# VHH binders against Intermembrane lipid transfer protein VPS13D (VPS13D), part 33

Target 1, 283 residues: Intermembrane lipid transfer protein VPS13D (VPS13D), of Homo sapiens (Human) (q5thj4r3276to3558)
Amino acid sequence: LKIFISAPYWLINKTGLPLIFRQDNAKTDAAGQFEEHELARSLSPLLFCYADKEQPNLCTMRIGRGIHPEGMPGWCQGFSLDGGSGVRALKVIQQGNRPGLIYNIGIDVKKGRGRYIDTCMVIFAPRYLLDNKSSHKLAFAQREFARGQGTANPEGYISTLPGSSVVFHWPRNDYDQLLCVRLMDVPNCIWSGGFEVNKNNSFHINMRDTLGKCFFLRVEITLRGATYRISFSDTDQLPPPFRIDNFSKVPVVFTQHGVAEPRLRTEVKPMTSLDYAWDEPTL
Below, E stands for the ipSAE of ESMFold2; O stands for the ipSAE of OpenDDE; V2 stands for 0.75 times the mean of E and O plus 0.25 times the DockQ between their complexes.

## First folded at step 21 (VHH; framework vhh_surovatamig_d1)

Design p6 (from d1 with L101I; at its last look DockQ between E and O 0.56; V2 from the best seeds 0.00; counts 0 for: pae E 7.9 > 2)
Fold by OpenDDE, look of step 21:
Structure p6 (fold): chain B 283 residues (1-283), chain A 125 residues (1-125)
Amino acid sequence: as target 1 above (283 residues)
Amino acid sequence: EVQLVESGGGLVQPGGSLRLSCAASGFTFSSHWMSWVRQAPGKGLEWVATIKYDGSEKYYVDSVKGRFTISRDNAKKSLYLQMNSLRAEDTAVYYCARETIKYSPWGFTWEYDHRGQGTLVTVSS
């Protein structure tokens, strides 16, 4: 006897976070979830159905209690499982009126195929994914926490090896959501200016070392489903956006307008040229 | 080398006041979030208060709200905790701690990467 187990909705968690699901306004959590789901992400799809016929066909979710034991996870706004893409903010309330921790989760609903044609596959994905396609080890931080730190704060960043990807969440959603990057394998590399990562874009990011030398990465931001992929790559095949040519017999000094930091001033020697990209891409 | 040295602890009666100080060295003090944490006898480490690097944000555990005030002097590289209306339950070793964000594959947490040796506060009649 072959038994086929199915449900109208298959919930697939690709966020890396523990998630707990239930029907919106239901008294109990969805069936098939256990204590382990509070502690770590589920690697298996959760079979889901709307069991309460008196309530709307909306689903809600929260962060599992395992990642922030001192916090209280809250249920997000209800969402439909019948199609489309969206985002939900999952909050964890902290003690002492500290700002809540917010996790933005992407939701992508697709119809099943083959044997699952009558089902919907619901994928929960991170909102931001950092993809290092460069030859460098890279460090990332929210601008507020990178600003003025130089090469300090060794624990205040997330790092990626060449060819690797990492999920990124904003530590403070109430601060500017600007991302900074630096090269970890370049001596005395300072943080880049902050750049937005919530729209499709492609540009060169400029990083300085303590001597003022410029280093570049190509940044490509693409939305796939409900996830922004931020890809970093070497610039070997891509010219920088600007070239500064000094054909005079005197040195020329320039600075990006609005930038007051002395380290971001650049001197171009007589009869020389210099590749350049904006030090502060948001200005 | 990062150093944090607490002072100001002692014996005080209920309802009394103490002012704790922490002297920081070996790092750019003005660039770091700082916290006070405490450990009561037989209990685990408890967060007390946190202050932003520029002093513009302050946070407190509920049990000390209205009684404790965290402050800092970046020029002096010093962190302070003014404790008023002390209670027996406030008895603990108080530590000065430097805050940092620790990223993980799933998210982030606030942690203390450095902590002093602590100063004992005893509230007793």
Scores: ipSAE 0.766, ipTM 0.884, lowest interface PAE 0.7, mean pLDDT 93
Fold by ESMFold2, look of step 21:
Structure p6 (fold): chain B 283 residues (1-283), chain A 125 residues (1-125)
Amino acid sequence: as target 1 above (283 residues)
Amino acid sequence: EVQLVESGGGLVQPGGSLRLSCAASGFTFSSHWMSWVRQAPGKGLEWVATIKYDGSEKYYVDSVKGRFTISRDNAKKSLYLQMNSLRAEDTAVYYCARETIKYSPWGFTWEYDHRGQGTLVTVSS
């Protein structure tokens, strides 16, 4: 019999999902997890120690079995509890190799304070939060689903009312991780170009109606702990990123370099100006 | 109003073939993943097959792989299930079902939000 004492970790589940943890490649789940954890979110921290000294000090997690009784939750790729910020995709495998259910879970490791100074606190939270601080009802979709939809909402869209927030998970991890947005309360508004959300950024996003008129939102993306907060706000108090002044007596037509879509051409009439932001932010 | 109407069921001998059809109306058919599900006598619903909204991806329960083929015609708003090499265990009421993504505090799930009244398939010698 040998007894090994490892540094304790407090695993703090802020995802709103049932999560089950274990040491990667270990035969049993971590102590302190009960059958009710398979069905519902635990509200209290879980004390975790690496008990199997024959395996690397890596942790893994899965979704609890109770919320998808017909599915098979898979263990994620192992991660270190001694590292910094990270993310894991937790998959629930569905019958017949159907596309799995995907949950994007952020991981944030913090050293304890006060009476917890000798512990690591590991916080798990949804990786993406869409925060609608605009005056518009917004629709969101992964770009692959929004492509070709015009003013319609595709399968896999989610909507928010003004002032509301929603947790977001990518419906498909094998498509480009690009988000599109659409104003639902502006007639004939068409989906924006795709933009990345997995980095801090601040920019205007451009949407057009079917007549080519541009509408803007300010997008601010900030990593806060384990979660990227993607905030959308009105631009009425902000100058646009570009203003195109046509001082000539003929119309001027321009397009964003690399954009072939005819509806995304822009005409600036003689002796007038037009506000603009990139139609395809990732080009 | 969303409507799904199945047809093409009947009595067949083991080893036989049958083609089921589903006529869809009241929604944008080409925007939705569609499934066939079945209910054997005295049992709950069992998923059989699913097809992507553009027909490019098809998925089957293991017990029917290689025997059944799901297809769709978006212009005709129709879903099909070609059933070959039928076995007694395939006896069931077959339903055409529309799938959707439901968002919740748990994230999202794939669910059936509408299904038809079903068509009976009986495989018996």
Scores: ipSAE 0.016, ipTM 0.444, lowest interface PAE 7.9, mean pLDDT 83
ESMFold2 (binder alone), look of step 21: mean pLDDT 83; pTM 0.826

## First folded at step 22 (VHH; framework vhh_surovatamig_d1)

Design q1 (from p2 with Y103W W106H Y108F; at its last read DockQ between E and O 0.73; V2 from the best seeds 0.70)
Fold by OpenDDE, last read:
Structure q1 (fold): chain B 283 residues (1-283), chain A 125 residues (1-125)
Amino acid sequence: as target 1 above (283 residues)
Amino acid sequence: EVQLVESGGGLVQPGGSLRLSCAASGFTFSSHWMSWVRQAPGKGLEWVATIKYDGSEKYYVDSVKGRFTISRDNAKKSLYLQMNSLRAEDTAVYYCARETLKWSPHGFTYEYDHRGQGTLVTVSS
């Protein structure tokens, strides 16, 4: 005898984070969740139904307690499971006067197919995904942490191998959400300027070594569903955004307006040309 | 080799003051967040205070707010904790710790990757 178990909603966690769910304003958490769900992301869908008929058909969620043991996760604003896409901010209160932590979670609802035609698949997705399509090993850091580090990696960074993808969440929401990148396999490569990743865009990012040589990656930012995919690729087959030609007999020195860092000054030798991209994309 | 050496602990009466010092070596002190943590008898490790690498941000546990002040001198590679209005519940071994941020697809966490030998603070009548 085969038993077919169905539920109106399947909650699928693809965020990489532990999530806990319940009906909004309910006294208890949704059934089927255990201590393990507080500690790590569940790989299995959670079967969900609105059990409390006295409350609106809204769902809420919070971060599991496992990743921030000293913090207190809060329930987010209620959301519908009946269609569409959206984003919720999940907050974690920290001890003392430390700033609160915020995780942005994408929500995408789709109807099931076949035997699951009456089931809504609710996908909880990360807000940001790094996609390394370049030939380089890449390091990433939030701008505030990358400042002044030179060729060193800050305390908080993530890395990606060529052809790999990684989910990321901002470590400090009270800081500017600017991403920096560094080529890990290029000797003495320093961090790029910070760039925004919360809108569709395409541009060349400039990275320099300690000798002032420029290296470029093509950055493509695309929103799919509730997730921004930030793709990095080589620029060998792409023209640079700028070409600087010095046809004079004297050296020419230039700097991006607003940039004070001496290492970001460029000298163009007489009768030479060089490719260039902005050192600070947000200026 | 990373080294953190605490000093300044001792016996004080309630309401008294102490100033703890930590001498750092073996790493770029001015590039790291630093923290004080403490362990009372029979209790676990407790966070006390944290200071940003440039001193522009300071964080405290609620129980010490208004009484303790964390500071640093990057030129001297030193971390300090001024402790005023000490209470019996402040009795603990105090440790200087280098704070690190672990950033991963599963979120981010604060960790102490290095800690000194500690200095004992006893508040008693």
Scores: ipSAE 0.763, ipTM 0.888, lowest interface PAE 0.7, mean pLDDT 94
Fold by ESMFold2, last read:
Structure q1 (fold): chain B 283 residues (1-283), chain A 125 residues (1-125)
Amino acid sequence: as target 1 above (283 residues)
Amino acid sequence: EVQLVESGGGLVQPGGSLRLSCAASGFTFSSHWMSWVRQAPGKGLEWVATIKYDGSEKYYVDSVKGRFTISRDNAKKSLYLQMNSLRAEDTAVYYCARETLKWSPHGFTYEYDHRGQGTLVTVSS
């Protein structure tokens, strides 16, 4: 006689954050969660079932209390563990009238295989991953924090070495969700224009130095599972989006329509060419 | 070298007012979110108020909301805290700080970079 113990759902926390789960509106948290789960992420799956038959089959989650001891984590909007992929915002209410901290968590439901065919594996992952496939050390910031920084990095920027990746969460979900990038290993490099990350896309992003010289990265944004992977790679083997040829004997100056910043004008010397990509990709 | 110099503290009766000042140097003041934090005798640091780099957003801990006003003058590289209707519980050393919201694999953390001597506020009858 052999007895196998299983549950219909395995909740797998790949977010790097402490997460606490329960059936939505239930009186008690799901079994198998302890004080250590309030403080740090669990690497082991949580075996979950809807034990309260008087409540709908919805799950909810919150950030563990230990990483914000003066904050109040709230339970997110209930979600179905049978309903496929989704995203939830996990809010931590802050002291005073500060904006809440928000973690955007992707939810990816996968059916089991083989002897686990009646089990759903539910993967919780961060919504955004910045993947540096370029040869440069890169800095990242939300546009509102990068605005006016020139060649400086705002405190709280995130950086990656070549070949490395990093999880990203918006510091302010009430600001425009526009990401900026900067080459950290190029002297006098200024922050890029802001770009959207909530859709699949592929484009060149332009950064300039203080003399107006353009530097490019290729940005590829792909939804993989419930996570947008935002990849940055070198462009030296790629054609630029635009090439501007000046066949005249005088310098020609142009700007992107709608861009008022004087440093973002471009001069093309007489009888020369230059490569270009939009300074403000959202215009 | 980054310097933050607080001034304007003193002894005041309950219900009174004080205006604290902070002179900043050694960094681009207009690019930083700034905060006041305080330390009561025998206590840890408590966040009091924060102001956005351009002054357009202001946040306060509940215990001072409606009584304190944070402000800044980017041309003078100065941060201010107008403190009205003072209470005994406001007695503390007040520090000017640069505020950063940092992301790490373990979550967001507010960091307060305070380097000054602070300015003592004593509210006593």
Scores: ipSAE 0.616, ipTM 0.837, lowest interface PAE 1.3, mean pLDDT 86
ESMFold2, look of step 22: ipSAE 0.499; ipTM 0.772
ESMFold2 (binder alone), look of step 22: mean pLDDT 82; pTM 0.815
OpenDDE, look of step 22: ipSAE 0.533; ipTM 0.787
ESMFold2, fold request of step 25: ipSAE 0.547, 0.374, 0.486; ipTM 0.801, 0.720, 0.778
ESMFold2 (binder alone), fold request of step 25: mean pLDDT 82, 82, 82; pTM 0.815, 0.815, 0.818
OpenDDE, fold request of step 25: ipSAE 0.745, 0.516, 0.501; ipTM 0.881, 0.785, 0.774
ESMFold2, last read: ipSAE 0.469, 0.451; ipTM 0.758, 0.758
ESMFold2 (binder alone), last read: mean pLDDT 82, 82, 82; pTM 0.819, 0.822, 0.818
OpenDDE, last read: ipSAE 0.524, 0.731; ipTM 0.786, 0.878

Design q2 (from p2 with W106H; at its last look DockQ between E and O 0.71; V2 from the best seeds 0.00; counts 0 for: pae E 2.7 > 2)
Fold by OpenDDE, look of step 22:
Structure q2 (fold): chain B 283 residues (1-283), chain A 125 residues (1-125)
Amino acid sequence: as target 1 above (283 residues)
Amino acid sequence: EVQLVESGGGLVQPGGSLRLSCAASGFTFSSHWMSWVRQAPGKGLEWVATIKYDGSEKYYVDSVKGRFTISRDNAKKSLYLQMNSLRAEDTAVYYCARETLKYSPHGYTYEYDHRGQGTLVTVSS
């Protein structure tokens, strides 16, 4: 005897985080979830239905307790499972008045096809994905942490190998959400300026070494579904955004307007040209 | 080699005060978050306090708020814990720890990648 179980919604967790689901304002968590779901991401879809007819057809979710045992995960604002894309902020309250952690989760709802035409596939995805399409090993850090670190890797940094992609979450949501990048395989490479990653954009990011030499990556930020993909690529075949030509017989020094940091000054030797991109992309 | 050496522990009466010190070496002290953690007899490791690398942020476990003060002197590569109004339940081995926020696609974790040998604080009548 084979028993077939079906549900109108399949909740698919692709965030890498443990998630717990329930109907919004329901007294109990959704069926089919166990302690293991608190500890790690489920690889199996959760079959979900609105069981509480007294409550609206909204779903809520929280972070599982496994990743922050000392913290208290909070339920997010209710969301519909009937279509579209959205984002929810999942909060984890920390002890000792430490800043809470916030995980932004993308939600994408798609209708099934064929035999699953009456089923909605609900995909929970990370809000940010870092895609290293460059030939370099890259390090990423939030601006606040990277500031003043020089060539050292700050708290909460993440590294990526060429050709790899990794999920990204902000270490501190109360800090500016500016991402910095560093070439890990370039000697004495210093962290880039901070750039925003929550809007479609394409630009060259400038990184300097301790000698002031500039290195560039092409950054492409694209929203797909509910996930911003931040792609980094080499610039060998791309023209720089700026070229500084010194046709004089004297050296010329320039800086980006608003930037006072001495290491970000550039000298252009007489009768030479230099490729350049903004040192601080947010200015 | 990273080294953390605690000192200042001892026997104190309830209501008394004690100041713990930690001498750090072998790393750039001013670039790291530092924490005090403690382990009471028969209990697990408990977080007590954390201070940002520049001292601009301080955090405490609820049970010590208003009584304990964490501070640091980056020039001296030293971490301190001023403990006032000590209670019997504060009895523990106190450790100086270098705190690290470890990032992974699966979330963030606070880790102590280095910890000293500890100093015993006994609060008893």
Scores: ipSAE 0.589, ipTM 0.816, lowest interface PAE 0.9, mean pLDDT 93
Fold by ESMFold2, look of step 22:
Structure q2 (fold): chain B 283 residues (1-283), chain A 125 residues (1-125)
Amino acid sequence: as target 1 above (283 residues)
Amino acid sequence: EVQLVESGGGLVQPGGSLRLSCAASGFTFSSHWMSWVRQAPGKGLEWVATIKYDGSEKYYVDSVKGRFTISRDNAKKSLYLQMNSLRAEDTAVYYCARETLKYSPHGYTYEYDHRGQGTLVTVSS
């Protein structure tokens, strides 16, 4: 008798975070995981199979305990290792049921090739990457945190230098998943309206200073493997979405329909023009 | 400069009540989450309660739920902790702390970037 044992799945952790895996609802963690996996941010791929035949062929994961010693990492909703691109929010439960720490992990499944045709490579990576291709230092925040903050940076904000990238995770799952941005190197720049990042898209985002002057960035969102890359670039070489020409001798004031915020009114002086993009891109 | 000044501590019998106050200055108080933390003699810091910048969310460690109430007055730049049904194990120096959720590539952390000098609460018969 000859016995050939092959692993149907290789789990590859590219998140920069410790991850622990298990068959969903199984009694034990997947084999080959040890105490160093609770802390390690870079280990060899994990060879994985569904050992519990009484449970569905679904995998689950959590953050390793080592980076949050006083938190309780929770197991995510089960996911298939045979599907395409996916995402899971991994929550580390905090004392007193205060807001959990959230990590958004993208999942990309690749079938094996050649002699590995009977295996799948499953890549785990951060779901969102903010790529600052602009000439400005940028700040980012979830909309609910940015609302009412004026020119201040709320808790949970993240920043990037020109030409740099940063991983992003939603601070709260129970708030709308809308991202806001502001120019940190423009005096009195306030936060943009919120926009979605969970789909491919391309648009101009509008930010204003406290005097109401508009500033623009071009936003390009593309899914690359397990990760949405949200790219921000300068617009000086791009036509604006709109230009408002005031040919009259009186000032003209307008607002985006459905936007009640009085700071988002726009004045076009007599005999001038200005460039515009929607203040609230989701309306 | 950020300044946090606690007051209202003292000696109280078990079952009694105290109200702690914290006066804040040197920062935009209404834009920050605030916490009470405590330290019993010879022990480490223990988180007690946290309140959102607008007062709409409040969180407590399990040992004080139902007995303690955190509140704030943004116009007065003040943070409060109403402590009822006090027990001997509540004896500690209580600190007013400014809380932040800090992100790094190594993960999120809750951090207290400023803390006052504390006010002593002693629960003894």
Scores: ipSAE 0.399, ipTM 0.730, lowest interface PAE 2.7, mean pLDDT 85
ESMFold2 (binder alone), look of step 22: mean pLDDT 83; pTM 0.827

Design q3 (from p2 with W106L; at its last look DockQ between E and O 0.70; V2 from the best seeds 0.00; counts 0 for: pae E 2.9 > 2)
Fold by ESMFold2, look of step 22:
Structure q3 (fold): chain B 283 residues (1-283), chain A 125 residues (1-125)
Amino acid sequence: as target 1 above (283 residues)
Amino acid sequence: EVQLVESGGGLVQPGGSLRLSCAASGFTFSSHWMSWVRQAPGKGLEWVATIKYDGSEKYYVDSVKGRFTISRDNAKKSLYLQMNSLRAEDTAVYYCARETLKYSPLGYTYEYDHRGQGTLVTVSS
């Protein structure tokens, strides 16, 4: 007689953060978690099952207490371990109901193979990775923080050098989840319009300088496992999304429909052409 | 150069009121979140209140909520703290600070950039 013992779920923490798991609304943390799991990411999978049969089969998680000793990590909204890709915002509650510290954790569920066919591997990873494949130093910010900043970098911005990547977490869940980008090494470059990062996509993003000159990056967004990789690259070897040719002897002025900002008008001088991409990608 | 100059402290009886002021210079005041922090004798620095750069969001430590009001005047480059119903436990040197939200591999953290001498508030019978 041969006996195999396994759990229906393997919880694999690839976030680099300490994570604690529990069946949602259960009275106790899942078995197999100890004080070291509060302090640092566990390298081994957590073998998990729903022990409380009186509660729905939903899991929840929080940041381990060790990395913010004066904060209160909150449990996230429950999620299914049998679902597909998902995301949760994990908060560390701060004094005075001020905005919590936020971690965006991607969730990817994979079925077991071979002798593990009756198990699910559930992978937790940072949800967003900003990958700077351009020749520029880039700044990134959530749109609400970038709004009205002109050529300045707002509080909560992140920067990357050419060829570097950085993990990104939304600073505020209650603001629109729109990302803005700015070229830091181009004088007087102003922030782009906000764009979504929660779906696969490919497009040019437009930034202007204070004189209205357009600068472009190619943005490619791909879900890879639990993580959206948002890649930014140069466009000087790519066809533009639009080319406006003015073959007349008078200037032509245009604007994106639905954009009222006077700074975002575009003039095409007589007998010239210019390249264009939408100033406001979400319109 | 960046300067923050606190004023308005003094001696007051329990239950009394004071209004603190902070004059800011050397930076774009209207683009910064601002905070009051305090240090009681022999103690570490304690966050008291924060106000968004446009004044639209205000946050207070629980011990002062309902008693203190933070405000700002961006035209005058000034930060204020109205302190009512003062208690002996509010005795401290109060500092005006620029609040920054810094990114690290472990997410965002708050940092307080205070540079002034502070203003002493003493609450005693």
Scores: ipSAE 0.353, ipTM 0.676, lowest interface PAE 2.9, mean pLDDT 86
Fold by OpenDDE, look of step 22:
Structure q3 (fold): chain B 283 residues (1-283), chain A 125 residues (1-125)
Amino acid sequence: as target 1 above (283 residues)
Amino acid sequence: EVQLVESGGGLVQPGGSLRLSCAASGFTFSSHWMSWVRQAPGKGLEWVATIKYDGSEKYYVDSVKGRFTISRDNAKKSLYLQMNSLRAEDTAVYYCARETLKYSPLGYTYEYDHRGQGTLVTVSS
């Protein structure tokens, strides 16, 4: 005897985080989930159906308790499993009135094909993915943490090797969501200015070393599904956004408007030119 | 080498006050979040308080709110815990700890990458 089990929804967790699911306002969690799901992400799809006919056909989810044992995960706002893409903020309340952690989860619903035409594949993905396509080892940090750190790596920093990708979550959601980058393999490289990562964009990011030399990466931000991919690449084959030409016989010093930090001043020697990109992309 | 040395512990009566100090060395003190943690007899390590590197943010476990005050002097590389209205349940070894926010694919975790030897606080009548 062979038993076939089917469900209208397959919940696929690609976030790397443990997630627990249930029908919104249901009394019990969705079937097929166990203690292990609290501790780590499920590698297998969760077969899901709306079992509670007294409640709306909405799904909710929370972070598993395994990530923050001292915290209390909260259920997110209900969402539909019928088509489209969306985002939900999953909160973990911490003790001592410490700022709670918020994980933004992308939701992408696709219909199955072939024999699974009546099944919806619901993919839960990270909201942000950092993609290092550069030749450098890169460090990433939220601006608030990176500020004033110079060449040191601040709290909550992430590193990535060339050709690798890493999921990114904001360490502090109550701080400005500005990302900074640093070249880890360049001596004395200082953190870049902060830039937004929640909209499609493409620009050069400028990093300086302690001597004031500029280094550039090309940043490309692209939304695919419910995930922003932030790609970093070398700029060797790309023109800089600005070229500063000093045709005079005297040195010229310039600074980005609104930037007062001395290290971000640039001297252009007489009869020389240099490539430039904004030191602070948000200004 | 990172070093954290606690002091100020002792015996105090209920309702009394005590001020703990921690002397830090071997790292850039002003760049790190610092915490006090405690371990009562027969119990596990418990977080007590945390202070931001610039002192602009302070957080406390609920049981000590309004009674304990965490502070720091970056110039002196020192961390402090003013404990008022002490209770018997506050009896513990108190540790100064350097707090680190560590990122992993599983999310963020608060860790104490360095901790002192501790100082004993005994609250008893």
Scores: ipSAE 0.586, ipTM 0.808, lowest interface PAE 1.0, mean pLDDT 93
ESMFold2 (binder alone), look of step 22: mean pLDDT 83; pTM 0.817

